# VH-VL binders against Apolipoprotein N-acyltransferase (lnt): the designs that were tried, part 19

Target 1, 229 residues: Apolipoprotein N-acyltransferase (lnt), of Prochlorococcus marinus subsp. pastoris (q7v0g7r236to464)
Amino acid sequence: WQTNMPTREKTNFKNQFINDKLISAQKIALSNDAKLLITPEGTLNNNFNLNFKSKIRMLAGGFRNSKNGLRSSLLGYQIGDKTYSSFIDKHRLVPLGEKIPGFLNIFSRGLSAVGGIQPGSDSRFFKWKFTQPLAIAICYEITDGFKIRNAVKSGAELIISAANLDPYPRKLHYQFLSLARVRSIENKKDNIIISNTGPSGLISEEGKIIKLFDPNTEQNDVVNPNFSI
Key: E = the ipSAE of ESMFold2; O = the ipSAE of ESMFold2 at other seeds; V2 = 0.75 times the mean of E and O plus 0.25 times the DockQ between their complexes.

## First folded at step 4 (VH-VL)

Design q20 (from b10 with heavy chain G33Y P58T T59N, light chain N32Y V33L V34A; framework fv_rovalpituzumab; at its last look DockQ between E and O 0.60; V2 from the best seeds 0.00; counts 0 for: pae E 9.6 > 2)
Fold by ESMFold2-Fast, scan of step 4:
Structure q20 (fold): chain C 229 residues (1-229), chain A 122 residues (1-122), chain B 107 residues (1-107)
Amino acid sequence: as target 1 above (229 residues)
Amino acid sequence: QVQLVQSGAEVKKPGASVKVSCKASGYTFTEYYMNWVRQAPGQGLEWMGWISAYSGNTNYADDFKGRVTMTTDTSTSTAYMELRSLRSDDTAVYYCAREYDSWDLGSYFDYWGQGTLVTVSS
Amino acid sequence: EIVMTQSPATLSVSPGERATLSCKASQSVDSYLAWYQQKPGQAPRLLIYGASTRATGIPARFSGSGSGTEFTLTISSLQSEDFAVYYCQQYNHYPYTFGQGTKLEIK
């Protein structure tokens, strides 16, 4: 689900609004016989709880508390869950709003915490019950080919790239898409990309764009990667 | 009419296992969750977990993780709850309860089985 | 886990009177609360869900109210068949939890 819920001036959507959108997204997914619903980075507020039991497996961008502080994560929901039962935390953090000469210059500056959000484990390998393992890249982690490659070597069968790129220039959106294609080619794995305003879609193991969603629109659509659930 | 019919009373020794059945009728079995709730003599109700008759997914309360297994047989519309390593304090009436869960109407136990008394004694 | 506390433990009332039963949650459960009635030797029966919605077939004398952490079940003009144990249950968070019950006794 490409949410088209831009982050403007730290505007937070109410939990009721998010729940209503998730009900709609899950109904659309189920009507199209989808097996997994994926949302962009930062979709769910901290301490979010579904008003309903999840009707589909869902991997949702959002926030969680840990003993060491707030994490930005992809949160795993199994059918029947009202709160997440699995997670993978964002590792690579970069301050927002900095003047950026180029994408790789941010990468070379190293890892920094953003506000109250703390980095998690550097492993990009996500072992989830009832699915083949996944390689997860949250936003800037797509630039770290070595970590994604390690996840694939550990058995990941699909790459998922989740982002919230709304704060960044269109040039960086293009670079994100190009890096996602490179990750697919070098690992010979399909890559599902999901971002709140785009780019979103499916890239094949050959780096071919199979499906690309319209940018800056809310879009619920189904993609069929070469992946077992 | 919706009906949940449970298996008969059991007497077990400490360390044994018990498997209670709950046969459903009067509705589409795979459209609902089945919960298990127990009640020790003279005490209140304790939730043990649920199973989805559609997916087979389960969610167990922490006190029962590692010694409870919930299963379903969709061909006979029957849910099962097996509790292992029985202790004397597992003596209770065990109920199955259907959970109605819709987008708009919430999640609650609309129909219950009659209960199965499991007595654990040496 | 969320602890549900019911009061009083026992309430003695005469037929025709009003009974008010309380249920408190240790943290907010919004409106995701149900009430069940249990008679001796029987399984519980659903009375109220969503804090205030009567289940199908439940007489109008039963009403529920409350949200967050404070909930009430009211039975107006008690009838002989209403003397039973009543349990509240939250279904907002796992694990699902029940109150310890309120026994309604004939005076």
Scores: ipSAE 0.040, ipTM 0.610, lowest interface PAE 6.2, mean pLDDT 80
Fold by ESMFold2 at other seeds, look of step 8:
Structure q20 (fold): chain C 229 residues (1-229), chain A 122 residues (1-122), chain B 107 residues (1-107)
Amino acid sequence: as target 1 above (229 residues)
Amino acid sequence: QVQLVQSGAEVKKPGASVKVSCKASGYTFTEYYMNWVRQAPGQGLEWMGWISAYSGNTNYADDFKGRVTMTTDTSTSTAYMELRSLRSDDTAVYYCAREYDSWDLGSYFDYWGQGTLVTVSS
Amino acid sequence: EIVMTQSPATLSVSPGERATLSCKASQSVDSYLAWYQQKPGQAPRLLIYGASTRATGIPARFSGSGSGTEFTLTISSLQSEDFAVYYCQQYNHYPYTFGQGTKLEIK
């Protein structure tokens, strides 16, 4: 009688679980007539591919291999994709050290401990087939108001803030939310926040929290942001 | 009702390229991936990759990356597989297969073309 | 790459009897496994998907079972048209991979 799973089988089991979760999320999204599914930073593992063809446009937090190393990314799946067709890579703002304010130092220190991650492009503008242009902030990138403002000036109509805040204290979760509100106010754009253990919800272009989900529960829900010119 | 009709047998020399066609009928071509699978004489089946008829996105098996190109023409409901730099061990029957996507049970090959024999010889 | 190993390579069985074909994956493929039948000069034909669900038009004498790494195709009360080569195929991870085949022979 065999009951134990080898390390390889544990990896494949996690991939299967992620696929089942994504199928459930897409079914919920479609039943509510959603146009875009967004998942938190780090939802997908390296070299992840769907076991099914995506039925909805999906922007999923994950990783990709590049010639310059492993990238933390938000990966874009069009309808019909089993592999992503678009991406925007997380960009490191500054080296860890004297150039980082205390708040950013904590974020940067935690992020620097994630081995194999390489910086990507510093632009936060994301234009994708059949979707309005977006401004993307992955985790600590919400602190870079200049990059987000530049994406809005380039035509982004909505801000997407994706994060995995598991490594960080709960106080930083609230600071992340506060920064997201500031970005919405200063750019006059709605901001969708999606995080794993931290705040998720919708912030209006006036900085009002329209909806905020319990950070300690896993949730799938539909929000209807205003796209602004 | 669903039919996949492939192009005829080909004889090629080593180093050449071959392009096999697969014309689909009886269903909405853009709703399904098309897979390519080959079978060397007396051997089993080997998956080569797929193409999305909707997006043109592809996924190639590692053994064929760099040598294979898969395309579609939605106006004729036809999928193509081109294999370059042919070697004698590429002699095989090449099949196209439609991938039916079930949410709960994953994706499987429900309809196959008749196969195209490609012979690579000096 | 997930290696699919079928056994036996050849199975000799009399008509009217039961045949049991085995397929083992090198790592878990959950229930994302299909069985195909291939007769000489023909393309493969889908029999079973999702490890245990019969494809449309497949007779009830074909049944599949298993999950994880071990899978079984059972053909009860063999008919003359059932003597062919049978392949298992996993579709849980890329690349999709097939077993090497089990040839079902008369006698």
Scores: ipSAE 0.006, ipTM 0.527, lowest interface PAE 9.4, mean pLDDT 77
Fold by ESMFold2, look of step 8:
Structure q20 (fold): chain C 229 residues (1-229), chain A 122 residues (1-122), chain B 107 residues (1-107)
Amino acid sequence: as target 1 above (229 residues)
Amino acid sequence: QVQLVQSGAEVKKPGASVKVSCKASGYTFTEYYMNWVRQAPGQGLEWMGWISAYSGNTNYADDFKGRVTMTTDTSTSTAYMELRSLRSDDTAVYYCAREYDSWDLGSYFDYWGQGTLVTVSS
Amino acid sequence: EIVMTQSPATLSVSPGERATLSCKASQSVDSYLAWYQQKPGQAPRLLIYGASTRATGIPARFSGSGSGTEFTLTISSLQSEDFAVYYCQQYNHYPYTFGQGTKLEIK
C-alpha cells in the first residue's frame, strides 16, 4: 500500500504539469487578444480537471467518461469553467469499407493500438454557444470528406483539424497536411491544424499555407482565420 | 467589500427539503464558483459541492449526489442549495463560500457567508 | 478521497509563545493546501493558501510550510485573538476535504 502513494504521486505530478502548461497557454492567448484557444488531440489526460477557472474559451483535446466507456474528444470550456460544458467525440476507431488505402491502413493500426476508446457520433458539425459553428476532424477523420462537407453545408464557418501524430512517421505528417489543404479547397473554408509533433498552422480556403509552425518544438501562437459565409 | 449573506435558520422534519440562499455583493457574481460547506454541531467541515455562476455547471460530493441541487440566479446575484430527504444527521450549519481562482496556487475559499443553521427533528 | 489528519487535537499554549500545528494528507496534494481559522459562532477565515502564502490582511506571525503529504502552520508569537480552531483543507483532488481541526487553547 505505501507503493500506491508513489503511483498516485506520479499521476498527480502529470496533472499539475498539464495545468501549468494550460495556464501559460491561456496567458499567451489573452495577451494577444485571442478569442479561442485550441489544443491538440490527447492533450488532457483521462479524468482531467482544471485546477483553475478557464479565462478564455478553449477547445482542448482529451478524454471523457460516458456510460458506454471512454471517449476521445475535443472538450469545450467556456470562460469561468473548471469542467468542460460541451464536447465532440472522435467518431471512428477503425475504417469502414472493402478496400483500404495504405495511408488509411496506418491510421487504422494506430487506432487499434490505442484500444479501449469507444466510437462517438459520426457528425463533424459542432455548434457551441458564443462561437461560430465549426467542422471538427480528429486525426484520421480528415480523410472523411463527406462528413466535413456535411458540417460545412450545415453552416460550419471554419474547419478545425486536431491530431496526435506522435506514433506516426513524418511521411504521414505531410499526407495529413495535404489532406487538410484539400478539405479547405473543396469546402472554401479556412482550416486550423493543431498537432503535438506534426504540422500545426493555418490553411486558407484556397489551400494556401498561411502559417506553419516547426513541428519539432512546442509552440503557442495566434492565427486569424477568415470566415467565408 | 465582498459580502455573502445567507438566509435564516430553519427547522425541518425528517424527509423534508430545505433550500438555503446566499446573496452575493461587492464583486462580479458570474466570475466565481460558489461552494457549499456544512458543519455539524461540534464537528469539522464537510464540502458539499460547487456551482459555476457563469455556466451553471455543478460538481457534487458523492455523499450528497441524488439529494442536493445547487442553482444560481444571476439577476439577483444569489446562489441556492437545496437538500432533499433530510435526516437527523443533516443537522448542521451550512455555509456558502466564494472560490478564488489563482493561476499558480489553485483555487481556495476566500470569503464565507455567515452560515445557516438547519435543524432536522421530528 | 484524501483524508486530512490534524495533530494535536488540542494544543494548550500561553500568549507570546510559539504554536506548531500539523496536517497530514493520505496522499500527495502538492502545494494545494489552505489553512482556516474559526472562532466560536463565526465562519471560517482564510489564513494561508498554497501551503505557505498568507492571505491578504493576515499578520506575519502566521506562517505555513510543507508540500506533498505533510504540512505545518506556525504562529510565532501568540496573541489573545489567536485562540481558535484551525482547519487544514486540500484542494488538489475532488472531493475537497478538511482536517478534523486543532483547537488552540490558552494555558
Scores: ipSAE 0.006, ipTM 0.522, lowest interface PAE 9.6, mean pLDDT 77
ESMFold2 (binder alone), look of step 8: mean pLDDT 93; pTM 0.949

Design q5 (from b10 with heavy chain G33Y N57E L105Y, light chain N92D; framework fv_rovalpituzumab)
Fold by ESMFold2-Fast, scan of step 4:
Structure q5 (fold): chain C 229 residues (1-229), chain A 122 residues (1-122), chain B 107 residues (1-107)
Amino acid sequence: as target 1 above (229 residues)
Amino acid sequence: QVQLVQSGAEVKKPGASVKVSCKASGYTFTEYYMNWVRQAPGQGLEWMGWISAYSGEPTYADDFKGRVTMTTDTSTSTAYMELRSLRSDDTAVYYCAREYDSWDYGSYFDYWGQGTLVTVSS
Amino acid sequence: EIVMTQSPATLSVSPGERATLSCKASQSVDSNVVWYQQKPGQAPRLLIYGASTRATGIPARFSGSGSGTEFTLTISSLQSEDFAVYYCQQYDHYPYTFGQGTKLEIK
């Protein structure tokens, strides 16, 4: 009995669904003259390929296989790409099976859903050839002020916070917005928050919320890098 | 085939400025970062900074902030590094180096210019 | 900044022997280490990237290993053209930093 057949069928269905969502998101982004589309953490499955050529520069939350194991990443797609051509790997992982009180225990629960992931470099500096340099925080990495500060010292001109907050309680969603605001103030840089659920928006270098989306809406947001200072 | 060709040797007085050029050929100039690395006589390699040929945005090592400027001219596929307020300890060979990004292994300098000797003496 | 320390400063070996060069990082750099060879009067030449992957055209006698904070470059059977200065470099964190170099010289 090949019990793997139902899993393959589910994966194919999910991949088609993701492709359809990305096509819709790119159409919306292009209709609004956006130059960059950023998706939430974990949007793409492992070994995911677009069934179309990207029509916009995209940073998509997903997974990649490295020589040292599976990584959770933001994957860079250039116009014309069907597979990613750049990446930045998530570094901060909570140990599987660790019993940590409160919000740290919640982070551990989230990571258990994608077991087997290996940490990448702890640098949050993303030097993508086709955009200004970025400081990237994937989910709870927004809590590490020193790593984000180091990315800004390296030349990052914009902070991007990408998260999947579905596994976490509503109160923690608003805590992420507060942390993003603190990071923006500390570094005097704009912060773009992209979340599957919970708050999404643009936060100024002074911590002022410039644009905030409805937390009840689950969809990929349109991002324009010209918002950076 | 990729080539990086640098400008010729320079002799400068203390307090002067020097501008070194690095002309790229054999690839799409705007798709790669260009790094600058120097080496004093008999000494090791010292990273000075990088510049995106796409955006023109430079990043400088702390020791050179305030007196170095990196620029690009996409019409001629040329990168430039200008160092101001020259001191005798700035005497070095200055290299440009192209940064390649690997899927699994990150970034490394795959092609280097031949080097430009800058001598600072009174 | 991450400090890269190479040892020894000078290694004296005979042709045909094995040479092992050390490179240590002040904090973890994962596998984000590159090795370069520099001969007198020449620009550095890429040898190994990602700690262990040989660059195109590099002879099989060159091998790299290590992860985290300790890395080694091994030359299994030295040829006359291998006597040069070798540099390690990390690209895990800004600023990029080089080791001070190991000079391989004929005993």
Scores: ipSAE 0.007, ipTM 0.497, lowest interface PAE 13.0, mean pLDDT 77

Design q6 (from b10 with heavy chain G33D N57Y, light chain D30Y; framework fv_rovalpituzumab)
Fold by ESMFold2-Fast, scan of step 4:
Structure q6 (fold): chain C 229 residues (1-229), chain A 122 residues (1-122), chain B 107 residues (1-107)
Amino acid sequence: as target 1 above (229 residues)
Amino acid sequence: QVQLVQSGAEVKKPGASVKVSCKASGYTFTEYDMNWVRQAPGQGLEWMGWISAYSGYPTYADDFKGRVTMTTDTSTSTAYMELRSLRSDDTAVYYCAREYDSWDLGSYFDYWGQGTLVTVSS
Amino acid sequence: EIVMTQSPATLSVSPGERATLSCKASQSVYSNVVWYQQKPGQAPRLLIYGASTRATGIPARFSGSGSGTEFTLTISSLQSEDFAVYYCQQYNHYPYTFGQGTKLEIK
C-alpha cells in the first residue's frame, strides 16, 4: 500500500484514521487475492493497535517502544493479530570512517533528525512464520549491500525495501530506486519497494522494473514476485 | 445448531498437567477462531488466549505464557488447551468460546462451551 | 494491559425497574466493547457487541451505549430472568480483558 499520506512533524494521524485506511487496504488486497500487505516506513504510530483482527499477513512500517527506547521498525502481523507478533528494527548506519556517496550524505543526515529513535540489530534477516525468510531494508539501509547480502546468505528469498522518502528531493527518490535495482542484481532476488509517495513496485532478480506505481498518489496494487508465501 | 462440547471435569494434583478439549459442530471449524477463558469459583472471567482454527497460530495472555499450549485438530473439529505445572489457584471452570470477527460487526464470543471444571487439590 | 472496571459491584433492584450498569476502560477502546450475561452454573451469554449493537435474540429492553472509555448497559424494565452477573469485555488490544462483573440481584 502506497499511502501518499503527508509527513507530520510531532503530530501523527489519529489511530482511528490509520485503522480505517488499513481496513480499506486489506479489503482491496483480499479482493485481488494478495497474500501479503506491505506498508511504507513510519505508517503506524507508536503503541498502535488494530481495532480488528488482521485478515491478511501484513508488514507495516511503524514505531514500537522497547525497554531500550523507541524503535523504527517493520511490524509483522499474522492473520488474526490485533497487535504485531514479530518485528525487525531499523539499525544505525555504518559509523566509523566510511564515505557515502555525496548525493546520499544529505539524505542520511535527514534520517538522523528523528532524535529519540534508538538503533536496532544490524541483521536484515527476517524469519517469519508461514513465509520464506525475507531480507529487510528500511530506508537508507538499502545502501548497505553487505548487510542485505548476509540476509540472503542466511536464507532470505525476497528483498523488501520500505521507506518514507517524502522529506527528500525527487532526485534522491530515483537514486533510491537505482540502489534497489543493484541489490536485486547482486543477490539474484526480487525486490519489492514501498514508499509513502513513491517509488513503489517490483524489481526482478535481473534488476528490471517489472511494475512501478504512479508517484504521489494513494495506490493499493498487487505485485507478483518470484517468492513462496 | 452450533455446539461446543467440552471434556468432563478433572481432578489433578499440584504439578500435574491437564488437557481440556472442545469439540465443535454445526459450522465450518476453520472459519472461526477459538478462545479460552477461565473462571475461578466465585470470581470473574479471565482471558487465556486464542488460536486460529485456520492457521493453528496461538496467542497467549502473558500470565499463561510458558504454561499453556493451545492446539486444534481440523479432522475432528476439536480445539485443545493444555495447562502445565498446575497450582491450587488454577482451580477454575475453563471455557472455550467461538469468536465471530468482521470488519463491520467487530469481534465477539457468540457461542461458548458448557465449561470444564478443573480442580487442583492436595 | 487495558483494565476494565465495572460499577457498581452489586445492584439491588426490583422487577419492573430500570438498571444501569457502568463499565470504564483505563484507555480508549473506541466502540470495541462486548457485554455478556452469566447465570449461576452457566456459560456467559452474548448480549451486546460494538458497544451498542444488540445480539440476535436479545430482548429490546437491553441496550448499550458509550465510546472511548465509558460504557453503559441499560435494562429498561427488569424481568425475573435478568437477575444475573454482567461482564463487559474489550477487544481493542491483546490481552482481551473483562471487567470484574456487576451482580444484579433482586431487592
Scores: ipSAE 0.007, ipTM 0.516, lowest interface PAE 8.8, mean pLDDT 80

Design q7 (from b10 with heavy chain S102F L105Y, light chain N32Y; framework fv_rovalpituzumab)
Fold by ESMFold2-Fast, scan of step 4:
Structure q7 (fold): chain C 229 residues (1-229), chain A 122 residues (1-122), chain B 107 residues (1-107)
Amino acid sequence: as target 1 above (229 residues)
Amino acid sequence: QVQLVQSGAEVKKPGASVKVSCKASGYTFTEYGMNWVRQAPGQGLEWMGWISAYSGNPTYADDFKGRVTMTTDTSTSTAYMELRSLRSDDTAVYYCAREYDFWDYGSYFDYWGQGTLVTVSS
Amino acid sequence: EIVMTQSPATLSVSPGERATLSCKASQSVDSYVVWYQQKPGQAPRLLIYGASTRATGIPARFSGSGSGTEFTLTISSLQSEDFAVYYCQQYNHYPYTFGQGTKLEIK
């Protein structure tokens, strides 16, 4: 699901509105025989609960509370879940003697500017019930080749890159897409990209763009990666 | 208790548009979805699409994309279905039907409007 | 899209007998099948949802069964008011699809 909602307005959405959108997205996904629904980073508000039981496996970008503070995460919903039953938290990239690309520099500052968001575990390996393991990159994590590579070494069979790039210039959007392609090539794994206003689509293990969604449109489309679910 | 009342019969010429209304009462309008289903004379039921009464977001069946528009007016608890570029084979009774969103059992149509006959002829 | 196929197209039975109506899906719809009854000039009436759950106010003689791709509506001890057209519909996948209907008529 590419939501195409302005980031500023998104923070004012009521939970009921988000629930309606998720029901619509799940019905569209099911009508196309999709096995997994993925939303962009930050789609769900803090303390969000589904008003319904999920009909499809879903990885939803959102926020969760932990003992150490608010975390930005991909939240895993199994069929039948009203609340997430699994999660993987975003971690902060710490540059060590390297210049941060412009896209990452802005995101690093942006993450720090959002009060209350805390970094999570640096592992990008997501072992999910009844699916093959996934390598997860949330926004700037796509630049951390070592951690994505480690997730693949641990058994991950597909890379998922979720972002919210709406506030940032087009140059950063193309850099994100380029980095996602590099991760696919070096790990020999397909990469599903999903972001609020684009880019979104599927990149092959050779770094080829198999499918790319139109930017700045709300779009619910199916992609078929080389992955068992 | 729950009641869906539709607008009256319409006679249209080919190429015209028709807009059917469905006024809901007896429940909180925004908590349920509304589906539109049609039935040509002597034929079975055909699903056209649905709309969320809360968000106003519709989903259309592929056969109707591009010539159907579904909307809601929360202030009057009314759903609308507009069908454009009418053809003779659009002659049918058009029903609105409330979708009970008890999601763990799935969505089914628990209450139906009385139907609106739309006749397309020259 | 999922194709729902009902059989027979018409079923002739006598009052007091049992009627069994079949509905088959072209692919699995789990238990997300609903049955409607329609009398001439009237809107459809909800009978069974979730393949086997009787709707409020529906007499106990109506029962549904099945899962996956094969579903059955059974009406035991038919009453005169039960002679109507019956439709099955799946609500597991968009677009929602209906069977073509089974007409239940007096022998």
Scores: ipSAE 0.000, ipTM 0.421, lowest interface PAE 15.5, mean pLDDT 74

Design q8 (from b10 with heavy chain Y100G D104E L105Y S107D, light chain H93W; framework fv_rovalpituzumab)
Fold by ESMFold2-Fast, scan of step 4:
Parts: C-alpha cells; sequence; structure tokens
Structure q8 (fold): chain C 229 residues (1-229), chain A 122 residues (1-122), chain B 107 residues (1-107)
C-alpha cells in the first residue's frame, strides 16, 4: 500500500483514520488474493493498535517503545493480531568523520532530526513462523549492501525496502530506486519497494523494474515476486 | 441462516489422533475466520486456536502447538481440527465458532457448532 | 497470557432479583470482552461483546459495563431461563482466554 500521506499531515491523522485506511487496504488485498500487505515507513502513529483483527499478514511501518527509547520499525502482524507480534527496528548508520580502509567504520545517514529515536539491531533478517525469511531495509539501510547480503546468506528469499521519502529531495528518490536495483542484482533476489509518495513497485533479481506505481498517488496494488511467502 | 454442523462423537485410545469437522452454511465461508474451543466435562472453556477461511493460515494457542493442526476446505465450506497424541486429559466437547461480523470491534464468537464429544480412554 | 478471573463462582438469587457478575483481567484488555451464557448440554450463546454491546436477540435486562481490567454483567430482573453458567472472555490479546465461569442458581 502506497499511502501518499504528506509528512506534515501524517502526525495530525487520527488513529481512526489510519484504521479505516488499513481495513480498506486489507479488503482490497484479500479480494486480489494477496498473501502479504506492506506499508511505508512510519505509516502507524506511536502507541498504535488495530481496532480490528488483522485478516492478512502485514508488515507495517510504525514505532516501538523500548527500554532504550523510541524505535522506528517495521511491525509484523500475523493473521489474527490486533497488536504487532514481531518487529524489526531501523538501524541508523552514523558517519565517522575520518574513514580508514580496513578498519571498522560506523555511519549515520539520517536527514531528519528526531529526538528519542534509538538505533536497533543491525540484522536485516526477518522471519515469521512457517514463512520464508525476508531481508528488510528501512529507508537508508538500503545503502548497506553487506548487511542485506548477510540477511540473504541467512536464508532471506526476498528483499523488502520500506521508506518515507516525502521529506527528502526528489534526487534522493532516484538514488533510492537505483540502490534498490543494485541490491537485487548483487543478491539475485527480487526487491519489493514501498514508499509513502513513491517510488514503490517490484524490482527483479536482474535489476529490472517489473512494476512501478504512480508517484504522489494513493495506490493499493498487487505485485507478484518470484518468491514463495 | 448461519449454521455450523460438527461431526459426531469419537472414542479414542491414548496416543491416537482425532479429526473433528465443522461444516458451515448460510454465509460466504471465506469471509469469516473459524475458532476452536474445548470444554472438559464439568470445566470451563479453553481457546485452542483460529484459522483464516480465506488463506488457510492458522494461529494456535501455545498449549496446543505441536499437537494441533487446523485446516479448511473452501469447496465444501468445512473447517477441520486435528489433535494428535491424545491423553485422557483431552476428553472434552470440542466446538467450532465463527468470528464476529465486524472488522472494527468484533473478534467475538457469534455462532457456535453444536459440539463434538471426544472421549479418550484406555 | 491474560488471566480472566470471575467472581463469585456461584451466585444464588431468586427470580425477579438483580444479579451482578464480575470479571477481572490480569492486564488491560481495553473494551474487548465478551459474555456468553451456557446451559447444560448446549453450546455457549453470545450475550454481550465490546464489554457493553448487546448481541442481536438478547433481552434488554442483560447489560455489560467496564473497561481496562474490570468488567461487570448485570441482569436486572431474573427470569427462570436465565439460570445458567456465564463466561467472560477477552479478545484483545492472543491467546484468547476465558474466565472460569459463574454459575447462577435459584435460591
Amino acid sequence: as target 1 above (229 residues)
Amino acid sequence: QVQLVQSGAEVKKPGASVKVSCKASGYTFTEYGMNWVRQAPGQGLEWMGWISAYSGNPTYADDFKGRVTMTTDTSTSTAYMELRSLRSDDTAVYYCAREGDSWEYGDYFDYWGQGTLVTVSS
Amino acid sequence: EIVMTQSPATLSVSPGERATLSCKASQSVDSNVVWYQQKPGQAPRLLIYGASTRATGIPARFSGSGSGTEFTLTISSLQSEDFAVYYCQQYNWYPYTFGQGTKLEIK
């Protein structure tokens, strides 16, 4: 689901509005025999719970409170969940002022300042019980080819790239799409990209754009990767 | 009218498996999930799990994981619950129950089958 | 796992009187509580869902209230057909859990 909710207005959306949109998105997904519903980064508000039982497996961008602070995450909802039962937290890369070849480097590539958000685990491997594993990249995590490659080595069969690129210049949208294509080629895995205002669609294991959603529109659509969910 | 009709009573020995059926009518089978609940003689109700009639994907209560399998057959509008490695403690009436007719607020059980008595004795 | 605790275990009342049944959750379940009535040899019957919404066909003498961790079922003027076992259940968290039941019997 490409939500097309502008960043300024997103924090002003009531939980009821988001729930109504999710019900509509799930009905459309089920009517089209979809197996998984994916939303962009940050779709759900902090402390959000569904006011209905999820009817489809869903990977939703949202937030999680931990002992070490607020985390930006993809939240996993199994069929029947009213609150998320799985998650993968966004890991921010912190730039090191001086880079030395052969040494461990830490990077940070956040363009928006947000107080209270903490980096999560650097593993990009995600698995529900009885499903095939996924490699997850949230926003700029797509720039870290090594971590995505490690998720694929651990068994991930599909790459999911979720973002909210609305606050960033259009030039970065093209760079995001180009990096998603490179990740697909180097890992020989399809990549589903989903972003608030775009780009969203399906990239093949050969880096070809199989389907691309119209930017700056709300779109519920189905993509069929070469992958068993 | 919505009806859920379950299979007849079963008598099993310890270690055996039982498969209970629940045939639905009066609604579109794939639009509602099916829950399974059991009740031992003279005891309360215990939720076993739920299955999507659309996708066929189940969710099981932890006490039954590894011993229970829930399935659906959309061509016959029938849900099934199979319980393996039966013990005397599994003697109970087993019910199927449909999830409520509300996306927003209704994961309650609105229609129930008549129940299937499963007796496990040596 | 959410534990649902019902009290009293048995309530003895006369026809025409008011009965109040309690249900407590070990942690918040918002308003996602259901009440069922069960008579001997029968499947449970839905009475109240969402803590306070009466199901279709259920008489007005049945009412539910509560939110969070404390819930109440009230029967305002008992009829002979109301003597049964009543169960509360939460559907806020997996696994779904039931109370142990309250038996309503004639005094």
Scores: ipSAE 0.005, ipTM 0.445, lowest interface PAE 13.4, mean pLDDT 76

